VH-VL binders against NAD kinase (nadK). Designs and how they scored, part 235

Target 1, 268 residues: NAD kinase (nadK), of Syntrophomonas wolfei subsp. wolfei (q0aze0)
Amino acid sequence: MKIILVNNRFKENTEKKAQEIAGQLSALNVEVIIDNGLDEPYAGTVDFIMVLGGDGTMLRAARRYGQRAIPVLGVNMGTVGFLSNIEINELAEYLPLILREEYSLEARMMLEVAVFQQQSLLTRVFCLNELLLRSNSPRMLSFALEISGQKLEPYRGDGLIVSTTTGSTAYSLSAGGPIADPQLDAFIVTPVASHIINKRPLVVSPEREISLHLLEEREAIIGIDGQIKMDFGAENRVLIKRAPHPLLMVNLKAKPFFTSIDRSLQRQ
Below, E stands for the ipSAE of ESMFold2; O stands for the ipSAE of OpenDDE; V2 stands for 0.75 times the mean of E and O plus 0.25 times the DockQ between their complexes.

## First folded at step 16 (VH-VL)

Design NN12 (from CC10 with heavy chain T28K; framework fv_ixekizumab; at its last look DockQ between E and O 0.79; V2 from the best seeds 0.67)
Fold by OpenDDE, look of step 16:
Structure NN12 (fold): chain C 268 residues (1-268), chain A 122 residues (1-122), chain B 112 residues (1-112)
Amino acid sequence: as target 1 above (268 residues)
Amino acid sequence: QVQLVQSGAEVKKPGSSVKVSCKASGGKFSSYAIHWVRQAPGQGLEWMGGIIPILGRADYNQRFKGRVTITADESTSTAYMELSSLRSEDTAVYYCARGHTWKTSHGYFDYWGQGTLVTVSS
Amino acid sequence: DIVMTQTPLSLSVTPGQPASISCRSSQSLLRDIGLNYLHWYLQKPGQSPQLLIYLGSDRASGVPDRFSGSGSGTDFTLKISRVEAEDVGVYYCMQALQTPLTFGQGTKLEIK
């Protein structure tokens, strides 16, 4: 059995713990790879991905390894979030189940985000939470939103978020988006400080495609999961689809999502 | 309690196809593999294949490769096994079973369907 | 394919007496993590198979403690300490180390 540990490269305690866990797993004849900010994702095959940290680390792991259809377990290390399943102090208890593969999986829809320069693809990224388009100046943006070829009225505001249901409790929520059941597949399109004061978020079928482009020469930024940032201008277009693969999240411990929302959000 | 309920008995002619269904309830359908095992009259058990519903990926016994198709519908928590080009030797009771792992390997079958008799005769 | 060989193929036992069934695999079923991917099933007359022992030695839920599994690598044994009338049926071992999954021939247990 081979396990990759993905820790938070910005927190030394997660690195230390990863090394400790690696030692323990090795003693059980489990091969371990540690991804502490590798330049490139580990290219070898693995049977299990263990994420040590918080939601941010999970987001990174999802982008790096989510397409491989490998079980991903979030192990919380003292942070508050929605993407960890067990606590670090519970790992010893659940480790036998992991090794015996006695766990359930939950499929979480991911976004496929493609950014174009005219007709040329600049980048394609899979992400778990959201794509953010925002102004890079104090001025509002004017941008076009199309859903499955249907052109909506132009948006004016600071920006727009296209989120998964998983991401509904992330930045989308702060922007006034709805809290969505993570077991539901859908896009959530949330305006950020819209010129239309009561512009409502949209819940969109995962079968549809979403496209964004600016209607004016303005400086904007594309953000992905709050970790990737790139400049976005009038010559750029972004296409958002459901990723062809979900993230396979390991469910070792039942977590009541709706009863824990307030607690989790208040602590962030 | 997990239950697997299979479709009813089938009588088929040689050369035809049969599709057996297996509906799961009482558990998370997508979290585990569904397997198909058949048993000819008075014979032992033979693994035909399995599917990982959450991935839509099926693995097959090479002996049946080309004739067997295993599918799963997550929306209805139902797995299907279609066997084509039926022969008299295909007369058997066909079982669906849940693998306790999400993979088609390593797991044991903790729950079984009631079986579906498929009779192939001229 | 991994070949599973059971012995004996039939067994007649007096109630209250012990029974033993052997299962051999053509290659080791022991995983690097120390688990044996060998499982035992019982098919009672007119019923679907049911899980008895998994991973070589663990009893499935509801299985009486008179059943036990042992062995490692290529040699495995199912033991019944005191055979009862309800134990009549065909016992199968199955390897799940790799696909295709393969079963032993089955061992028919009858009461004398």
Scores: ipSAE 0.557, ipTM 0.827, lowest interface PAE 1.0, mean pLDDT 93
Fold by ESMFold2, look of step 16:
Structure NN12 (fold): chain C 268 residues (1-268), chain A 122 residues (1-122), chain B 112 residues (1-112)
Amino acid sequence: as target 1 above (268 residues)
Amino acid sequence: QVQLVQSGAEVKKPGSSVKVSCKASGGKFSSYAIHWVRQAPGQGLEWMGGIIPILGRADYNQRFKGRVTITADESTSTAYMELSSLRSEDTAVYYCARGHTWKTSHGYFDYWGQGTLVTVSS
Amino acid sequence: DIVMTQTPLSLSVTPGQPASISCRSSQSLLRDIGLNYLHWYLQKPGQSPQLLIYLGSDRASGVPDRFSGSGSGTDFTLKISRVEAEDVGVYYCMQALQTPLTFGQGTKLEIK
């Protein structure tokens, strides 16, 4: 059996704990690959991914491994978030179930983001929370949003967020978007500082294709999950679709979403 | 309580196709692979293939030479098995079963459908 | 493909006596984490199969403790400590280590 253990190398608590857990797994004849973000993603066959840390570490794991159909378990290391399932002090209790594959899965929709220059594909990336388009200068953006070929009236403001339901509690929320049940599949399209009063957040079917491009020469940024940034200009276009595969989140312990909303949003 | 309910018996002519449904209730449909197993009269059990509903990916027993197609509809919690180019040897009871795990390997089948008799005769 | 061989293919047992069914695989079903991917099913007359034993030795929910599974690697045994009339049917082992999943030929258990 082979497990990837994902941590954040710059948080000493998670690095030391990752080594301890790797030792425990090795004693059970489990082969462990540690992914601390330094090297390229492990390319070989893997049975399970264990994420030690908070939502940010899970976002990186999702981008690296989410399209490979590997179960991913979030293990909380002290800071309450939305993407952990068990606490670190419970891991030993649940380890037999992990090895026997006696758990359920919860699918979390991901975005497929393709950025073009003219007609050429520059990059394709997958994300769990959101794509952000924002201005990279003091000037507002003027940009076009198309949903399945339907052109909406032009947007004007600081930018736009295209989020999954999982991402509804992240940047989209701060920009005025709704909290969505993560069991739903949808796009949530949230304007950022729009100067057009009638541009309200939209909830859009996951079967739609979303396209964005600038209507004026301006410098902009595409942000992915708040962790990746790309320059975006008048020569660029971005196409957003539901990713081919959801993130397969492991469910070992029931986590009541609605009763925990306030606690999870007040994370430190 | 998990329950698998299959579509009713069918009589088919050689060369035609049959599509059997398997509706799941009482569980998380997408979390578990759905398998198809057939049993010819007086014979043993033969695995035909399975589907991972959360991914829409099916794995097949190559003995059926591309004649079998397995699909799932998460919105209705229903899996389907279609067998084409029917022969008299395809007369069998077709079962669906739920594996305990999300993938098509490693699973034990803890819930079975009632079976669907498909009779192929001229 | 992994070939599963059951012996005997038929057995006749006096009620109250033990029964034993052997299942052998062409390849080891044991992973290095200590799990055997071998499962046992009973198909009673006119019914769908039902799970009896999974992972070589674990009893499924609702299965009486007179059923037990043992063995590892390539050789597995299903035992019934005291056969009852309700145990009549065909017993199948199945490997699930890899696809295609494969069953043994079946062992028909009858009451004398």
Scores: ipSAE 0.691, ipTM 0.861, lowest interface PAE 1.8, mean pLDDT 91
ESMFold2 (binder alone), look of step 16: mean pLDDT 93; pTM 0.955

Design NN13 (from CC10 with heavy chain T28Q; framework fv_ixekizumab; at its last look DockQ between E and O 0.93; V2 from the best seeds 0.79)
Fold by OpenDDE, look of step 16:
Structure NN13 (fold): chain C 268 residues (1-268), chain A 122 residues (1-122), chain B 112 residues (1-112)
Amino acid sequence: as target 1 above (268 residues)
Amino acid sequence: QVQLVQSGAEVKKPGSSVKVSCKASGGQFSSYAIHWVRQAPGQGLEWMGGIIPILGRADYNQRFKGRVTITADESTSTAYMELSSLRSEDTAVYYCARGHTWKTSHGYFDYWGQGTLVTVSS
Amino acid sequence: DIVMTQTPLSLSVTPGQPASISCRSSQSLLRDIGLNYLHWYLQKPGQSPQLLIYLGSDRASGVPDRFSGSGSGTDFTLKISRVEAEDVGVYYCMQALQTPLTFGQGTKLEIK
């Protein structure tokens, strides 16, 4: 058995713990790869991914490995979030179940984000939470939103978020988006400080495609999961689709999503 | 309590196809592999293949490669097994079973359907 | 493919007496993490198979303690300490180390 440990490269305590866990797993004849900010994702085949940290670490792990259809377990290390399933102090208890593969899986829809320069693909990224288009100046953006070829009225505002239901409790929520059941597959399109004060978020079928481009020469930024940033201009377009593969999140312990929302959100 | 309920008995002619369904209830359908096992009259058990519903990926016994198709519909929690180019030797009881793992390997079958008799005769 | 071989193929036992069934695999079913991917099933007359033992030695839920599994690697044994009338049926071992999953020939247990 081979397991990847993905820890938070910016927190030394997670690295230390990863090493400790690696030792424990090795003693059980489990091969361990530690991804502490590797330049490239580990290319070898693995059976299980364990994420040590918080939501940010999970987002990174999802982007790096989510397309491989490998079970991913979030192990919280003292942070507040929605993407961890167990606490670090519970790992010893659940480790036998992991090794025996006695766990359920929850499929979480991911986004496929493609950024183009005219007709040329600049980058393609899979992400778990959201794509953000925002102004890089104090001035509002004017941009076009198309959904499955349907052109909506031009948007004016600071930006736009296209989020998964998983991401509904992230930046989308701060921007006034709805809280969505993570078991539901859908896009959430949330305006950021729209010129139209009552511009409402859209809940969009995962079968549709979403495209964005600027209608004026302005400086803008594309953000992905709050971790990837790139410049976005009038010559760029972004196409958002449902990723072909969901993230397979391991469910070892039941977590009541709706009863824990207030607690989790207040602590963020 | 997890239950697997299969479709009813079938009588088919040689060269035709049969599609058997297996509806799961009482558990999370997408989290576990669904397998198909057949048993000819008076014979042992033979694994035909399995599917990982959450991925829509199926693995097959090579002996049936090209003739068997296993699919799953998560919205209805139903797995299907279609066997084409039927032969008299395909006369058997066909079982669906749930694997205790999400994969088609490593798991044991903790729940079984009631079986579907498929009779192939001219 | 991994070949599973059961012995005996038929067994007649007096109620209250013990029974033993052997299952051999053509290659080791022991994984590096120490798990044996060998499972035992019982098919009672006119019924679907049911799980008895999984991972070589663990009893499935509801299985009486008179049933036990042992062995590792390529040699496995199912034992019934005291055979009862309800134990009549065909016993199968199955390897799940790799696809295709393969079964033993089955061992028919009858009461004398």
Scores: ipSAE 0.731, ipTM 0.875, lowest interface PAE 0.8, mean pLDDT 94
Fold by ESMFold2, look of step 16:
Structure NN13 (fold): chain C 268 residues (1-268), chain A 122 residues (1-122), chain B 112 residues (1-112)
Amino acid sequence: as target 1 above (268 residues)
Amino acid sequence: QVQLVQSGAEVKKPGSSVKVSCKASGGQFSSYAIHWVRQAPGQGLEWMGGIIPILGRADYNQRFKGRVTITADESTSTAYMELSSLRSEDTAVYYCARGHTWKTSHGYFDYWGQGTLVTVSS
Amino acid sequence: DIVMTQTPLSLSVTPGQPASISCRSSQSLLRDIGLNYLHWYLQKPGQSPQLLIYLGSDRASGVPDRFSGSGSGTDFTLKISRVEAEDVGVYYCMQALQTPLTFGQGTKLEIK
């Protein structure tokens, strides 16, 4: 059996714990690949991914591995977020079930984001929470939103968020979007500081294709999961679709989403 | 409590197709592979294939690949097995079963449907 | 494809006496993490198969402790310490290490 152990090297206690857990797994004849963010994603075949840390570490794991149909377990190291399933002090109890593959899965929709310069593809990335288009200056953006070729009236404001339902509790929420049940598949399109009063958040079928481009020359950026930044200008366009594969989140311990909302938001 | 309920018995002519349903209740349908196993009269068990509902991906026994299509509908928690180009030797009871795991390998089948008799005769 | 061979194919026992069924695979079913992907099922007359033993030796929920599984790698044994009338049926081993999943031929257990 081969497991990727994902941690964040800038979180001192998670890196030390990752080494301890890797030792415990190796003693059980589990081959362990540590991904602390320094190296390129491991390209070989693995059976399971264990994420040590908070929601941010899970977001990186999802971007790196979410399209590979590998079960991913979130292990909380202190402060509970939305994406962890068990606590680190419970790992020994659950490890036999992990090895025996006695767990359930929950699918979480991801976004596929393709950024173009004119007609040329610049980059393709995947994300779990959201794409943010925002102004990178004091000036507002004027931009166009198209949904499956249907051109909406122009937007004007600080930007726009295109979120998954999982991302509904992240930046989209702060911008006025709804909290969505993460078991639903949908896009949530949330304006950021819109100057157009009729621009409400939209909930959109996951089968749609969403495109964005600027209508005036302005300095803008695209943000991915609050962790990746790309420059975006009038020569650029971004296409957003449902990713080919969902993130396969492991469920070993019941964690009711609705009863935990307030606690998880306070600790996110 | 997990239950698997299959569609009723069918009588088919050679060369036709049959589609058997398997409705799951009382569990997390998407998390577990659904397998199809057949048993000809007086014979043993033969694995035909399985589907991973959360991915929509089916794996087939090569003996049947080309004649078998296995699908799942998550909204109704139902798996289907369609066998085409029926022959008399396809007369069998067809079972669905749930594996304990999400993938089609490694699984033990902890829940079985009641079986569906398919009789192929002219 | 992994070939599974059961012996005997038929077994007639007096109630209260032990029974033993052997299952051999054409290649090892043991992974380095110590798990054997070998499962046992019982099909009672007129019924669907039911899980009896999984991962070589673990009893399924509700299975009496007179049933036990042992063995590793290529050789596995199902034992019934004292056969009861309710135990009649056909016993199958199945490997699940890799697809296609394959069953043994079955062992029919009857009361003498």
Scores: ipSAE 0.754, ipTM 0.884, lowest interface PAE 1.5, mean pLDDT 91
ESMFold2 (binder alone), look of step 16: mean pLDDT 92; pTM 0.952

Design NN14 (from CC10 with light chain L97K; framework fv_ixekizumab; at its last look DockQ between E and O 0.85; V2 from the best seeds 0.79)
Fold by ESMFold2, look of step 16:
Structure NN14 (fold): chain C 268 residues (1-268), chain A 122 residues (1-122), chain B 112 residues (1-112)
Amino acid sequence: as target 1 above (268 residues)
Amino acid sequence: QVQLVQSGAEVKKPGSSVKVSCKASGGTFSSYAIHWVRQAPGQGLEWMGGIIPILGRADYNQRFKGRVTITADESTSTAYMELSSLRSEDTAVYYCARGHTWKTSHGYFDYWGQGTLVTVSS
Amino acid sequence: DIVMTQTPLSLSVTPGQPASISCRSSQSLLRDIGLNYLHWYLQKPGQSPQLLIYLGSDRASGVPDRFSGSGSGTDFTLKISRVEAEDVGVYYCMQAKQTPLTFGQGTKLEIK
């Protein structure tokens, strides 16, 4: 059996704990690949991914591995968020179930983001929470949103968020978007500081294709899951689709979404 | 309580196709592989294939590859098995079963459908 | 394909007496983490199969302790310590180590 153990190298307690857990797994003849963010994603076949840390570490794991149909378990090591399933001190209790593959899965929709310069593909990335388009200067953006070829009236403001339902409790919420049930598949399109008062957040079918481009020359950026930034200008456009595969989140312990909303939001 | 309910018996002519349904209730449909197993009269059990509903990915026993198609509809919690180019030796009871895990290997089948008799004759 | 061979193919047992069924695989079903992907089912007359034993030795819920599974690698045994009338039917072993999943031929258990 082969497991990827994902940690964040800038949170030293997760790195030390990852080595400890890797040793315990190796004693059970489990082959362990540690991904602390330094190297390219492991390309070989694995059975399971264990994420040690908070929602941010899970977001990186999802971007790296989410399209490979590998179960991913979030193990909380501190701040309670939306993407962990068990606590680190519970891992020994659940390890036999992990080895026996006695767990359920929850699908979480991901975004496929393709950024173009004119007609040339620059990059393709996947994200779990959201794409942010925002101004990189004090000036507002003027930009076009198309949904399956349907051109909406131009947007004017600081930017726009296109999120999954999982991302509805992240930046989209702060920008005025709704909290969505993460079991739903949908895009949530949330304006950021819109100068147009009646632009409301949109909930959009996951079968749609979303396109964004600037209508005038401005310095902008695209943010992915709040962790990746890329420059975006008038020569660029971005296409957003539902990713081919959902993130397969492991469910070992019931984590009621609705009864925990207030507590999880206060700590995120 | 997890239950698998299959469609009713079928009588088919040689060369035609049959599509058997398996509706799951009382649990999470997408988390568990759904398998198809057939049993000819007086014979043993034969695995035909299975589907991973959360991925929409099916794995087939190569003896049936090209003749069998396994699908799932998450919105109705229903798996389907379609067998084409029917022959008389395809007369069998066809079972669906739920594996304990999401993938088509390693699983033990903790829930079984009631079976669907498919008769292929003249 | 992994070939599964059961012996005997039929068995007649006086009620209250033990029964033993052997299952042999053409390849090891043991994974290096210590798990055997070998499962046992009972098909009672006119019924669907039901799970008895999984992972070589673990009893499914509701299965009485007179059923036990043992063995590892390529050789597995199902034992019934005291056969009851309700135990009649056909017993199948199944490997799930790899696809295609394969069953033994079945062992028919009858009361004498």
Scores: ipSAE 0.734, ipTM 0.880, lowest interface PAE 1.6, mean pLDDT 91
Fold by OpenDDE, look of step 16:
Structure NN14 (fold): chain C 268 residues (1-268), chain A 122 residues (1-122), chain B 112 residues (1-112)
Amino acid sequence: as target 1 above (268 residues)
Amino acid sequence: QVQLVQSGAEVKKPGSSVKVSCKASGGTFSSYAIHWVRQAPGQGLEWMGGIIPILGRADYNQRFKGRVTITADESTSTAYMELSSLRSEDTAVYYCARGHTWKTSHGYFDYWGQGTLVTVSS
Amino acid sequence: DIVMTQTPLSLSVTPGQPASISCRSSQSLLRDIGLNYLHWYLQKPGQSPQLLIYLGSDRASGVPDRFSGSGSGTDFTLKISRVEAEDVGVYYCMQAKQTPLTFGQGTKLEIK
């Protein structure tokens, strides 16, 4: 059995814990790879991914490994979030189940985000939470939103979020988006400070495609999961689709999503 | 309580196809592999293949030489097994079973369907 | 394919007496993490198979403690300490280390 440990490269305690866990797993004849900010995702085949940290670490792990259809377990290390399933002090208890592969999986839809320069693909990223388009100046953006070829009225505002249901409790929520059941597959399109007061978020079928481009020469940026940032201009387009593979989140312990929302949100 | 309920008995002619269904209830359908095992009259058990519903990926016993197609519908928690180019030797009771892992390997079958008799005769 | 060989293929046992069934695999079923991917099933007359022992030695839920599994690697044994009338049926071992999953020939247990 081979396991990747993904820890938070900016928190030394997670690295230390990763090393400790690696030692324990090795003693059980489990091969361990520690991803503490590797330049490239580990390319070898693995059976299990364990994420040590918080939601941010999970997002990173999802982007790096989510397309590989490998079970991913979030192990919380003293943070508050929505993406961890067990606490670090519970790991020993659940380790036998992990090794026996006796766990349920929850499929979480991911986004496939493709950014183009004219007809050329600049980058393609799979992400768990959201794509953010926002102004890089105090001035509002004017941009076009197309859904499955349907051109909506131009958007004017600070920006736009296209989120998964998983991401509904992230930046989309702060922008006034709805809280969505993470077991539901859908896009959530949330305006950020729209010129139109009370511009409502859209819930869009995962079967549709979403396209964004600027309607004016203005400096903007694209953010992905709050971790990737890139410049976005009038010559760029972004295409958002459902990723071909969901993130397979390991569910060792039942977590009541709706009853724990307040607790999780207040502590972030 | 997890239950697997299969479709009813089938009588088929040689060369035709049969599709057997297996509806799961009482558990998380997508989290566990669904397997198909058949048993000819008076014979032992033979693994035909399995599917990981959450991935839509199926593994097959190559002994069937591509005649078997296993699918799953997560929305209805139903797995299907289609066997084509039926032969008299395909006369058997066909079982669906749940593997207690998400994978098609390593797991054990903790729940079984009631079986579906498929009779192939001219 | 991994070939599973059971012995005996049939046995007749007096109620209250012990029974033993052997299962041998053509390849080791032991994984590096120390798990044996060998499982035992019982098919009672007119019924679907049911799980008895999994991972070589663990009893399935509801299985009486008179059933026990042992062995590692390529040699496995199912034991019934005191055979009862309800134990009549065909016992199968199955390897799940790799696909295709394969079963033993089955061992028919009858009561004398």
Scores: ipSAE 0.800, ipTM 0.895, lowest interface PAE 0.8, mean pLDDT 94
ESMFold2 (binder alone), look of step 16: mean pLDDT 92; pTM 0.951

